# Ledger of designs, part 23: VHH binders against Thioredoxin domain-containing protein 6 (NME9)

Target 1, 330 residues: Thioredoxin domain-containing protein 6 (NME9), of Homo sapiens (Human) (q86xw9)
Amino acid sequence: MGSRKKEIALQVNISTQELWEEMLSSKGLTVVDVYQGWCGPCKPVVSLFQKMRIEVGLDLLHFALAEADRLDVLEKYRGKCEPTFLFYAGGELVAVVRGANAPLLQKTILDQLEAEKKVLAEGRERKVIKDEALSDEDECVSHGKNNGEDEDMVSSERTCTLAIIKPDAVAHGKTDEIIMKIQEAGFEILTNEERTMTEAEVRLFYQHKAGEEAFEKLVHHMCSGPSHLLILTRTEGFEDVVTTWRTVMGPRDPNVARREQPESLRAQYGTEMPFNAVHGSRDREDADRELALLFPSLKFSDKDTEAPQGGEAEATAGPTEALCFPEDVD
Key: E = the ipSAE of ESMFold2; O = the ipSAE of OpenDDE; V2 = 0.75 times the mean of E and O plus 0.25 times the DockQ between their complexes.

## First folded at step 12 (VHH; framework vhh_7d4b_2)

Design M4 (from L3 with S31Y Y33A S52Y; at its last look DockQ between E and O 0.06; V2 from the best seeds 0.00; counts 0 for: pae E 9.7 > 2, placed apart)
Fold by ESMFold2, look of step 12:
Structure M4 (fold): chain B 330 residues (1-330), chain A 121 residues (1-121)
Amino acid sequence: as target 1 above (330 residues)
Amino acid sequence: QVQLVESGGGVVQPGRSLRLSCAASGFTFSYYAMGWYRQAPGKQRELVASIYGSGGDTNYADSVKGRFTISRDNSKNTMYLQMNSLKPEDTAVYYCAKEDYWSDSWSFDYWGQGTQVTVSS
């Protein structure tokens, strides 16, 4: 026993309304990782926060964790699929960052620290914001000639899962064969999009794996060529779509799959890790998060208005028709 | 180095309770899901319960649902399994396990040495 294993906590866990109010009364800037219990806190940003704690000190910079389900004040953040970072100063919300974007987080922390120092030293007006993105998630991201309100997915009708035919299977010419087997297994394919995933998408998709050596090989593989991104549901069935898809895929390691489940997709089409042909979500919560990340227009386009708003304070900007909107008739 | 040390096992009568502990070190405990597995002699290891890093979302095997409660104290780097209404079928070596960070599906990559639980009647 010649060594100590004790560490000072980087992030304070805010689990009660009393702790939340104590956090709001803290002098300086507090950065709150608002997370869902089934996905946990955003792991990839821990090294950034540790570095910033060392470099700028904790006199005016504090980090916290808060599970959205445990606090009524966070009700609007419940069920959100992306990591959300709330920035509080003087008890007021001053910034929001969505996603594990370390460069943006670092910039936002530095900007808000500078602004709060000026508020404290000079009495400047604090730039308080309201997170408007939490009300009416009605923006479509995609832009196209066929877009419209009828493409919205009805949440009460069926559960869905994400499936990816990975670049190794696509490069080997196995896409159509795998699709046929998916359909033969009783799945309906609601969407099939061929896409070469960007490095940013892949890093965010696999953010829980950041920082490990195998992570960079996984990023390289998933960016190396086209994948087919599929939304699966079951036409009729007694079993959960996520569980059924995982069974059809087989064990994640193709060598294990060939031994234990030789008719599974990974046994037939995978070679060796990380080249295991297909991806499937772990559970329903991960499926929702992954689908929202990769198909934002299908999850957030509920309504659109071309209604006359040439009222009293007309903005003279065109309507929000840069994304997906219903066809307007002259 | 990841270290997982189980404690709290023993011999108990059916219907009694037992509380297992798993002390963790060598990684940032609050970021990883943790699980309890058990293995009876001559049988495969089976997942008993799992818990996310926050401590809020838990999962249980059907055989223990309603009797066992998993929890964690991130300030002490410790996971617990409260085992109520113990049955002879619960006799096994119980293992603490840490999430396999590099799987794109849920799995566990580090295991403790285990603690023996024996329910004799």
Scores: ipSAE 0.006, ipTM 0.174, lowest interface PAE 9.7, mean pLDDT 73
Fold by OpenDDE, look of step 12:
Structure M4 (fold): chain B 330 residues (1-330), chain A 121 residues (1-121)
Amino acid sequence: as target 1 above (330 residues)
Amino acid sequence: QVQLVESGGGVVQPGRSLRLSCAASGFTFSYYAMGWYRQAPGKQRELVASIYGSGGDTNYADSVKGRFTISRDNSKNTMYLQMNSLKPEDTAVYYCAKEDYWSDSWSFDYWGQGTQVTVSS
């Protein structure tokens, strides 16, 4: 009777308050992926967590999933599209990472795990933190109970761009590698949606190219299989996320990319046009358009379009005296 | 600033040849696909030929296939259009174009001023 090694799930699903309390009572460091029910847990980090599991072991390192809507303790994390990772040790919050930044997550895990080991071994005090991002939201909630549909307002403070891992790259099994490189490049992946784009969607998405000879081939390709639709942001630096992403992608033509920018994603994973592995928005305007099109449920707070309410200059319509020029009868 | 300057246009008789040149500046020429467009009087601008940055892949409109040859010299930042067996219907303003680098298909975002090609008996 072969002892079926209980495949210990990499991440424990915390669906109840009791499970949450049990997690808090656990020994070691627990990394909780706090996710929204409509988005699901952060898939891109799973490979990292698997790697960490192998490298560090699970004795003092735990991974968990928690849906924000199911737990009252996570009420303040509700409605946020950005992946949020809460680090608990000894039942206390010791770190928070926002975004699917693999290098940052890895570093934070290692740092906090080392700290926790010292606590356990030496009796050191835990450095407990308060999530400061939650403190500012308490002042705004005083306004009225209007039952409006909780449109997930993605906080507009972070500039986002669209990235698509195209069907060619997905079909070749390059998705995870590309995601890893995106993260290594310093991007945070806020959303990772795998789906096959519809022809209608693709035609609308690329409508500006409808007159091009390669348009139908592009449409056909984009509909040929699943893509990964990613919302990217960058936490560090003043660099434009759109421009930085385009730089990482490299030249559109994979052949040019291999020659001129061999480290680019398109050089590494593209074959030939239109099979160039990845898409990125051209500029901020396109990013906004594309994100709105593909993620219609995401409200990006446009803070900047407070067009100054131009004061209605009361154009006093002075009475246009209709000068009846007399019809000279001559 | 991106600059595209066409040259080599003129008036020729049917069956003759012309060679157009496009001198490019203000960008890394080899990074971009290039193309020739033409616009005849009263007609829409149409793609005549295109060439990838590496110079390996070329595309031609059916109307010019076998008669026109697009090429490029990346060392000189110059693209060429060899036009053989010219026909009266080839009469147009010919424009040099630079690709939109961030597009997923053959699209162009910069244009030269154009050069007139007139084929008349």
Scores: ipSAE 0.019, ipTM 0.381, lowest interface PAE 6.2, mean pLDDT 82
ESMFold2 (binder alone), look of step 12: mean pLDDT 81; pTM 0.817

Design M5 (from L3 with Y33S S52W; at its last look DockQ between E and O 0.24; V2 from the best seeds 0.00; counts 0 for: pae O 9.1 > 2)
Fold by ESMFold2, look of step 12:
Structure M5 (fold): chain B 330 residues (1-330), chain A 121 residues (1-121)
Amino acid sequence: as target 1 above (330 residues)
Amino acid sequence: QVQLVESGGGVVQPGRSLRLSCAASGFTFSSYSMGWYRQAPGKQRELVASIWGSGGDTNYADSVKGRFTISRDNSKNTMYLQMNSLKPEDTAVYYCAKEDYWSDSWSFDYWGQGTQVTVSS
């Protein structure tokens, strides 16, 4: 007897708009792992999904993978390290879970599956949501007549961090050397974008009060020329990627770095504050915020620069200022 | 472990001066930016002045510029705030703060317990 088993894939890969539309027409509940190309699919939850496949069956419960950069419909989910799990039933969004929170995912799957069974069997109204957490509007779309709060949404940082090769290092011609050191330290570089940051970006990026003289010097420096914006991850020997990158960078002050961590990047390539060659996020929360700020749109595709994926790419988000000139007049 | 101990607070009349000190230990003092913050009753803490490890670059809140002078003596691991021409609005608890070790931001991750400054008749 042959023991060869042909398995139906646990998660269906949704790589095109046509496949996305086919998924929306599926009966029952579909749980979509929306991942960034730089992070990959959320592996920690696969065992949960396998368990639920066995216990619940796949008649009304389906799992899918979708890369946020490949589909325009997923634009608002781009730029996060954490996975986003979208729950679709009847072609409509019914829940969102952020991060690899297995208990919350399991609870949400069971709750939404039971709700969808009642929709199908009893004709109850489906409770559709909009995920506007990344929108500038202060208004959330309410479910039907319910005024319940959404306390079940959880975000989690996982596998990516921001790195910036700052204008001082770029101006000194050290970009390629620093990239080589990053790779030698065991990081994968998922993207490398050359950009001259605007004053507005820098002020939002550092979350600091305007008017402090030392901060103004930092703003001027970061706007003074091109930086290389990098997204880093690790694939082996994992400690927290944010903490590991900070250790490779060294202490903020290059003179401290030379004394305490002479092999660090800031020791080797920094001169004096604010010219410390590289930036890294302080913690996972800052990494998520900084990535969302600087990469609101797709950057992994060679076909796309600065945010569009096929189809309409112009005039939808207003012009971004590539030059670092103040728009304020005193 | 990081320790920051403020001293030199007190009660003074308007127009007079005080000098605050912050004794630092548990880290290489000369390698870090330091700051003075203050908190009046019912208000959020606000930055008063900051100084880089070299002692050259300083920053002041507009409300104290020209009246207050921040300085440091790296040989004594001590930061100072000379407060001249004190006003009732300067009444607050003044805190010494040490910059975050890794971050580019002007955030401070360690605080002293504070010293009270009261400016009244």
Scores: ipSAE 0.156, ipTM 0.524, lowest interface PAE 3.9, mean pLDDT 75
Fold by OpenDDE, look of step 12:
Parts: C-alpha cells; structure tokens; sequence
Structure M5 (fold): chain B 330 residues (1-330), chain A 121 residues (1-121)
C-alpha cells in the first residue's frame, strides 16, 4: 500500500472556525488570502508564494485561503473586491496587505517572518496591529467648508495614481456612476479633468504599445471623444493606491473581467477591447510617468530624491607632468 | 505554480513551416492573454504575437504578419504558433508568455524556457 505522499497544498483552505483557530495556533507566520466567494482567491500571487516556499521553507511560513462569507471573524472583510492578505503570527494580526502587489507582499512576508523568528528565538514582543480600515466607519467628521484658496499643491505626501474614464464610458453616460463607484471604493478624486486627448498625447501615453495591431485601435478610440482624467488618492490606510485602483478596475479584457471579477468596473462598463471603460497606471513608476505627462503643471514634490550630496572629495590635482614626447621628424 | 512549456521547435529550411505549442498549467488559462516572444542571438526579446483570453483578438509583429498565426485551445490549456514561410531572420528562441493579470497594458509576467527555431538552408 504505497503511502501516497499527501501533496501538501501550498495554501490551506480555511472553511470553518475550527480551521481558523487551528491556523491561529500554528507556529510561524501565516499569510491568509481573504477572498470573496464571487471573486475567488488572488491567483496572481500563487506563484510568488510558491517561490517563497522554496526559498524560505515551510517550517515557519504558511499560506491559507479564507472566504470572507464563510467565517464570522472575517465579517468586516466581506463585500470588498480588493484582495486582502492578513498576516498572523502567534495567533495575532501582525500585518495587512491590500491588493495583489507582489513586491509588497514579498517584502511584508520577509519582514514579518524575520520578526517572528526573533520572537521565537529571542522572546521579542510581537508588533500586533489593528486593521485601521475596519475601524473608521463611524467618524464622518463634518470638516467645515473653509473656503481657503488652497493652491493645487497636491501635497507630496499622498500617493496618487492616474485614472482615466475612457471615451466609451463617457459616451455611454457612465461617468457619474463610475465616479461614484471610485468614491465608494475609498478613493479621493483630487482632479477631474474632462477633455479629448490628442492623438500625439495618446501615442506618447501608450508609446510602449507601439507596433501592436491593437495600438492604432486604442489610439483612435482614446481620441474619439472626451475622457475624464482623474488623479486618485486614498485617504485611509497604508494601501498602495495604484494596486487598489487596478483591483477595482479589474482585468483589462472586459470579457475576462465579467468571468473573473464581475463587480469590477471593466466588467460592468467595458464591452470589448479596447473599449474597457477605464485606465489605471501599471505601477508607481508608470503612475508618476503618466501623471507627469498629462498633468505637467502638477509639481509632485519628489522629497525622496535628495541624493546625499556626496562630499566633494578634493581631488588633489597632482601635477600631470606633460611628458613632451618628442616629435620624431622622419 | 505557473508553468509554460514550449515545444515544436527545430531546424527547418527557408519556406518551410513549423508549429509551436505552449502547454500551460498552474493558472486559469482562459482568463489570461498569452503571447509568443522571440529572441535572436544578440538581439532583444520581441513580441511576435499575442492572443486574448477568449481567443478572439490577436496581434502580430509586422515582421511575421501574414505568415504566423497564433491560436489557443482553452480546453487543452495550450497555445499555438503556426509559422509559415519561415525565413532565416525568424531564427530565434521562441518563448511562451502569460499576461500580467493586473496590467492595463500588454505586459507579461511569466515565461517558458523557450524553444529553439532555426531556419537555415
């Protein structure tokens, strides 16, 4: 009777309160993908988790899946389209990552795993966190209308991303509804500019797609009518605004979006490529590029690039003796 | 784990045809656009063709347009590249690629090991 080596599933499915309690009792760090039944677990991160399993080992690192609707402890996470990763160590929440940001997830896993190793080895205290995104339902503090002419200094401290409501969505009268959904998703709209993008602008904007057959269709579409150019930020939490926005938008292809993420903006308002209703920056670098391109007057205070003024090492110019090589005449 | 395994490469004479296959696993194949890239010696990797998850939309590099056909069978988790009228300039390692799910652009995040295609007289 050959002992079928139980292929240890990468991610343990937590479907009961008992399994949840077992997870909380596990030694090491557990990363829980909290997902909605209608969306499913975050598929893109599975490869990262597999890689990390190989690199770090499984002795102190665990991965789990938990459907929010099936566990009462996850009630506050219900209805959210954004992938949410909860990090548990010693039965306590130690980190939260929202969005399928692989670099952030990797960093957070490594940081928390190192911290947990120190707890286990040295008896250090765990830094337990409360998920702040769950606390603030109540204080809608009515900040009063102070009319100050606050100059459009988008304060450098807020991470922003670009959102575009594309001409197809605008032409269908979906602008207000999309804006409402953006706000409901917890975004603040710092700027809302309606204009028809020029062909030159669009070609520059999508220059990385140049040479693709779909590129000309995209260019034509984006120039076909007015778009709404939005600068989005998040007021609450440490969540990456770029990743969160991309999650709300859903898969690029509306048909895929309807299958995989039916509550996404592209699923609801997109028809077919390139008519997918909304645009978002790929990552922070693209966000910065795109914002700079479309909003050149916005000074994003790059505080962080104070490269330390490297001290002028006084290069003592030793006297380069001009060796007069003789002009041999022949 | 995402796995992409290319096959069907080889050595052929100019004007001949090859069919490459990419077997995909570890993800919902139909949910992702797929692509073929190639890299010739000393050149940058370039997109050859791409296909949408549904299989309806395809894109081709100008250099292969009219000669190559990308297709997919979602029931078999397999993507294909039919290469006709092969030229010496088509000599390269061909890579299967999976779409970045979160990208708003044609970006790919996973690659196969590649299969060598050599077109020589």
Amino acid sequence: as target 1 above (330 residues)
Amino acid sequence: QVQLVESGGGVVQPGRSLRLSCAASGFTFSSYSMGWYRQAPGKQRELVASIWGSGGDTNYADSVKGRFTISRDNSKNTMYLQMNSLKPEDTAVYYCAKEDYWSDSWSFDYWGQGTQVTVSS
Scores: ipSAE 0.011, ipTM 0.271, lowest interface PAE 9.1, mean pLDDT 82
ESMFold2 (binder alone), look of step 12: mean pLDDT 80; pTM 0.804

Design M6 (from L3 with S50Y; at its last look DockQ between E and O 0.33; V2 from the best seeds 0.00; counts 0 for: pae E 6.7 > 2)
Fold by OpenDDE, look of step 12:
Structure M6 (fold): chain B 330 residues (1-330), chain A 121 residues (1-121)
Amino acid sequence: as target 1 above (330 residues)
Amino acid sequence: QVQLVESGGGVVQPGRSLRLSCAASGFTFSSYYMGWYRQAPGKQRELVAYISGSGGDTNYADSVKGRFTISRDNSKNTMYLQMNSLKPEDTAVYYCAKEDYWSDSWSFDYWGQGTQVTVSS
């Protein structure tokens, strides 16, 4: 009877409080995929974890799955559609990654693993974090209504992204419903401007797509009627507003969205490409570009990257002794 | 990490057939449109064909329509290009491409290294 080598599952399923405590007692770094029972665990990251298992080894790196509804310690993570990865070391939370961002996950795993190795080898203090997204609602500091002419200085401290409710969604009367969904997703809408984008504006906006087959169709669509141009921010959590917005929007193709992310805005309100109801910036750089283009009057306080004034090392011009190399005449 | 690896290229005579394969990894293959591009010497890269995640939607460049067939096997994370009735004009490096998931328009964000197809008498 050949001892079927129990293929050690890549990810341990934590289904009980006892298993959770066992995980917390484990040596090394544990990455916990916190998932909802109706969505399931994040499948796309499994390949990354497999790769990392091979490259880094499993001696100090562990992967786990935890259904939020089954563990009281995960109560605050319930009801969220976004994949959430909790990083535990020495029984403490050391990092949180939201979204299926493979590069970020990989980087975070490597960084935290290195940190944990130093803790284990050198006795360094472990950097423990609190998940700020879980901090209670209460300190709505009532900033008093000082009536001053608040020039719309969007304080540079808040990361913003662009959202557009596209003409197809507006024409179908879905604007209010989409806005409600955006707010329910935890976004603050700083600006809501309804207007029809000009062809020139749209071409400039999508200039990086000018070589694409569907570019002209996209331009025509975006100019076909009014859009709602939104500036979104998030008040709570370290979550990247750009990434979170992309997650809420879902896959570009509404048909893919309906299949893979049926709760996404594009699944619910998109029809077919390019009629996918909503736009969002790809990354922070694009967000900044797009916001600057569509809202030129908004002064985003550039954090003065005070370039460290490189101390003018007084290059003491040592005397260039003009070594007169003799003109050998030959 | 997203990886696309093309194979099946080679040298063939006009009128012959060739089948290209693209092995994909590092992403949920069935969730993405995939495409074949080609680049002939001194020419711009051009779309040859694309296929939806489910395989239900396909499109071809006019130059290859009726001769080439794009397909995929999601269980193997592999896309194929069956090229029939090859012509000298089909000589190019053929590239496998993955769609940009977040783009508002039809775009591709990952490319393989390419495979050389040469059609010569």
Scores: ipSAE 0.029, ipTM 0.480, lowest interface PAE 4.4, mean pLDDT 82
Fold by ESMFold2, look of step 12:
Structure M6 (fold): chain B 330 residues (1-330), chain A 121 residues (1-121)
Amino acid sequence: as target 1 above (330 residues)
Amino acid sequence: QVQLVESGGGVVQPGRSLRLSCAASGFTFSSYYMGWYRQAPGKQRELVAYISGSGGDTNYADSVKGRFTISRDNSKNTMYLQMNSLKPEDTAVYYCAKEDYWSDSWSFDYWGQGTQVTVSS
């Protein structure tokens, strides 16, 4: 599911190893948005890239898109919650920026472009980077982002969680309203996949609930029509995303939610159990398992290596039409 | 951290009464259904009664209907179980339970340490 391109392409789509190798032979600096299929290219930075392309011209600054799952050379970047921007010059990796941090991206582009101009004009040695240890090490290395003005290399500790807009809310035509409220509550939606879950998928997803009295009703409900499977994160450093999402959802029983937390999603969009409009993971461990189950191409930090926490990426927003960007933020 | 502390258990003769209390902390008590479970020797834990956050919706196991009354005082973060006309088969450890707020089905996900109720002659 590649994106539709405008007639004049800002970013070149790198979908094959041959195109990747062609990109590596390009003169100057190439900035590659490495994205996950479940979240799409980083749309919020497109306007920055357009401005910089106009400012510096096309001779020495190039932009590219690459889906991590489509290229074996990008395997170590698969499953990350935030976009990874790889900076190549002379066929070598010279910088990495994680997250949609526009000020840091702009600074890094300008710094690396000036460094490459000196390499080409003065024969200076290119400062090549190997992004092996930096992908799995502590925060002392520059992974960071805020979608804001902060320039230091400190990374905000953000993670992802699963949300499902269930078949009852979808059937009632409330999907767009719920998405709007999710965004208003400070969440960023990394992906929005419409899917009619099969009975096998639902039973596997809820297998730890097998034997509970209402289990068969839950399975029947979740198979009854399309759901929207969402990956949520937050745009700034924030508390636990799993807990925050559960708070926005409200009590599981919609009648309790209406009485006790009337502004919650289940109060507004749920009717009666099991029809409570939305799903969220119980805790961090369940969120990781549920995301891996539903999005098997997604990879998260290995707990035993104390890898850097998953971050937030600004994702393509709106409906599930990944083929079209009619409201592009260019 | 969720904490549920039961009290009020003891040894009592058949036909007598006991009142159990459950003191709750670490969550917004009034937002959750609360329940009483019991586990008799060698048996699975079973639901005895539950009560909504406001106290307006209650339910009882058939074996205790008309004898037991569940209630709550949200100003004290405390739930109660009034047990009248106790029978030897009511002998069990009684647990206070908190609703699982995230569940897509009815369930309780946290229990206290329990309080022993023994009905014997």
Scores: ipSAE 0.014, ipTM 0.388, lowest interface PAE 6.7, mean pLDDT 74
ESMFold2 (binder alone), look of step 12: mean pLDDT 82; pTM 0.829

## First folded at step 13 (VHH)

Design N1 (from M1 with Y108F; framework vhh_7d4b_2; at its last look DockQ between E and O 0.20; V2 from the best seeds 0.00; counts 0 for: pae E 6.1 > 2, placed apart)
Fold by OpenDDE, look of step 13:
Structure N1 (fold): chain B 330 residues (1-330), chain A 121 residues (1-121)
Amino acid sequence: as target 1 above (330 residues)
Amino acid sequence: QVQLVESGGGVVQPGRSLRLSCAASGFTFSSYYMGWYRQAPGKQRELVASISGSGGDTRYADSVKGRFTISRDNSKNTMYLQMNSLKPEDTAVYYCAAEDYWSDDWSFDYWGQGTQVTVSS
């Protein structure tokens, strides 16, 4: 009766709350691939995890699969098809990696594993994190009810977005015309950098597309020649710079753009997918991410909301009237 | 919260018709490409049909061309798939998907839970 070596599954499947709690109680670092039933787990990273299992060992490193649709604790991770990796140590979230970025995953695993070893050996405190991407969704829902006339202090903070004139448009000599159109549309160009994006940079830039059939074509195209990387802002109007730029660009597919929005940049200068002439950030979060990636030296002055230093109410120490207790002379 | 809710699935005989609906909420419906995907048992998910934000552009998988029709009603935030001349090979879970109309992303941003379509004699 040959002892069927129970092929120890590389990843433990977490499908119940009980299994989730068991995972949280495990010693060491657990990397959880959070997936939805319709998308499935991230297959490309399995080879990485296998390699790491061999190199690092499994004593303090665990891999898990968690179906977000089955676990209430993962409700906030539902609806997105982006691979999401949650790192748990001592039952606490210590890191999050989004996208199938093998180098980043490897680095994060090693860093967190080392940190956890120090916690276990030396009693160091764990650096617990909150997934910031999840926090912003909850705050938007709660503020809807208070009808207070809070004057939209339109904090005049000039919002910026990224625009890229892609290699196809540059190669066709359309750069100057596109720039003119951008300016005519009421945008201010704060930066205009011409360069060929590196493959590594483009892969990071489009990391959320990793695993898609068109991903490699897109990477190849974006690295095929020089792009113009633009930082756009808008001084006039209440319209969001990101949304306005997206409107000016038009539909992603140039053929659709020509039919539906013939005045759009992609209609005028795009040919066919993926050669659609221009890029723009999806939303403000993406804009910030993309700008930080491509322009790491640009300190977008987070105006520190200097919390008004609460004026130290000088507690005017009222003069302690020294009650001169009369020295009764008796 | 973004929601895509599929309906209209079921069990039908070969040659019959079904109409799937996808009700969308929580986002600007007209600003998204909409699509139908299907996944048969043991097979990969495949694109069945897609439709642009305005409805002016439609695409179909070769396997469903001439049989299926995708449409949308932006006033109702609903996408439809009319499936005619159904075949056993059309048996799958059908998923509604939404993709940003302006994004360079080739991936759909939002997915429904799926609706089962079974074509059997």
Scores: ipSAE 0.319, ipTM 0.716, lowest interface PAE 1.1, mean pLDDT 83
Fold by ESMFold2, look of step 13:
Structure N1 (fold): chain B 330 residues (1-330), chain A 121 residues (1-121)
Amino acid sequence: as target 1 above (330 residues)
Amino acid sequence: QVQLVESGGGVVQPGRSLRLSCAASGFTFSSYYMGWYRQAPGKQRELVASISGSGGDTRYADSVKGRFTISRDNSKNTMYLQMNSLKPEDTAVYYCAAEDYWSDDWSFDYWGQGTQVTVSS
């Protein structure tokens, strides 16, 4: 973050083949947002890219925009319902991230930047890839893995889950210790954002619990101070991260956790209900909903499925038909 | 699909006992925190008792403490409420509820249809 001679745009618009070839000749890593004209560039990731530019500077990290319909080289990306981020170094494709997955983008940027620094400084061979996900397969994912096999070339197909280090644990100064234990348990932390959640966020986050006696206590607690919002994945890429994280957290009641699972995080860091230190998603559907709410730059819905969310009267999910809660807007 | 079916309700004289049962299906029973709620006419639904997945931790409303006992048999996927020394104020529809073991709050995910308990002379 040194002085600059003139204003430098965050993302350079690549509108011609000549500019595309100029971008390929640039030194360092270039991250290209390939977008469709009807939806525009991926706005939710702009704040991430601004943060990354400040942290690493303009020496070896560049951002670009390219409309898929304007460049023949991008024909394979036309008509896709999600943004695609292409990573170029030394004129070669080195990574692809599909969807507005800010934690995955940040990790991929850092990994590829470190790899390119080693290529430039040490003469190591650059690991180029082909974008195999352009084959006639599903471009969007929902609720889990497509037919089970993990690929060691595209990180956007990893399953992830939400974890929250709650205000009670943060206030007690346990954040770093809990993060160390998360890493020791074999999780990779794709992002770690400190945030004091607003009442509106918390009420929507827990809306499936509205009407219960403890709901207002939970809302008050989650708004009472900073939390750390984490996105976790497994380091090997083959395990169900949602279920594994739930096991590491332990039973909801810290007193039960101490008796039944004394090694769990809630046993070690929870005090008494509702102060149980950590949150984890119940299942894959819950993880997708919570991530979309808290990280709106992320896209988790399948392209051929209307996402279950408020605003439509037809989609009520639940075992009981007796309760119907319309939107009450005066 | 998850189902909770209550049984054992009825009409009983004050001071007598009654046992409610909740048969559960469609989930791993031992993974769920279970509870009994009740609702009298014109009143809000209130927690009566709750029990952890293993059965090791129980909680009771003050109004029933010492008179009611919650239990579960994980081999039969059934939760029970033994209600002793019944009073007219215990008259209500009693609901079985289930919440998964790792939920981060006290709300219940699934509810039964309820069974009527009436305490009258």
Scores: ipSAE 0.018, ipTM 0.443, lowest interface PAE 6.1, mean pLDDT 75
ESMFold2 (binder alone), look of step 13: mean pLDDT 81; pTM 0.808

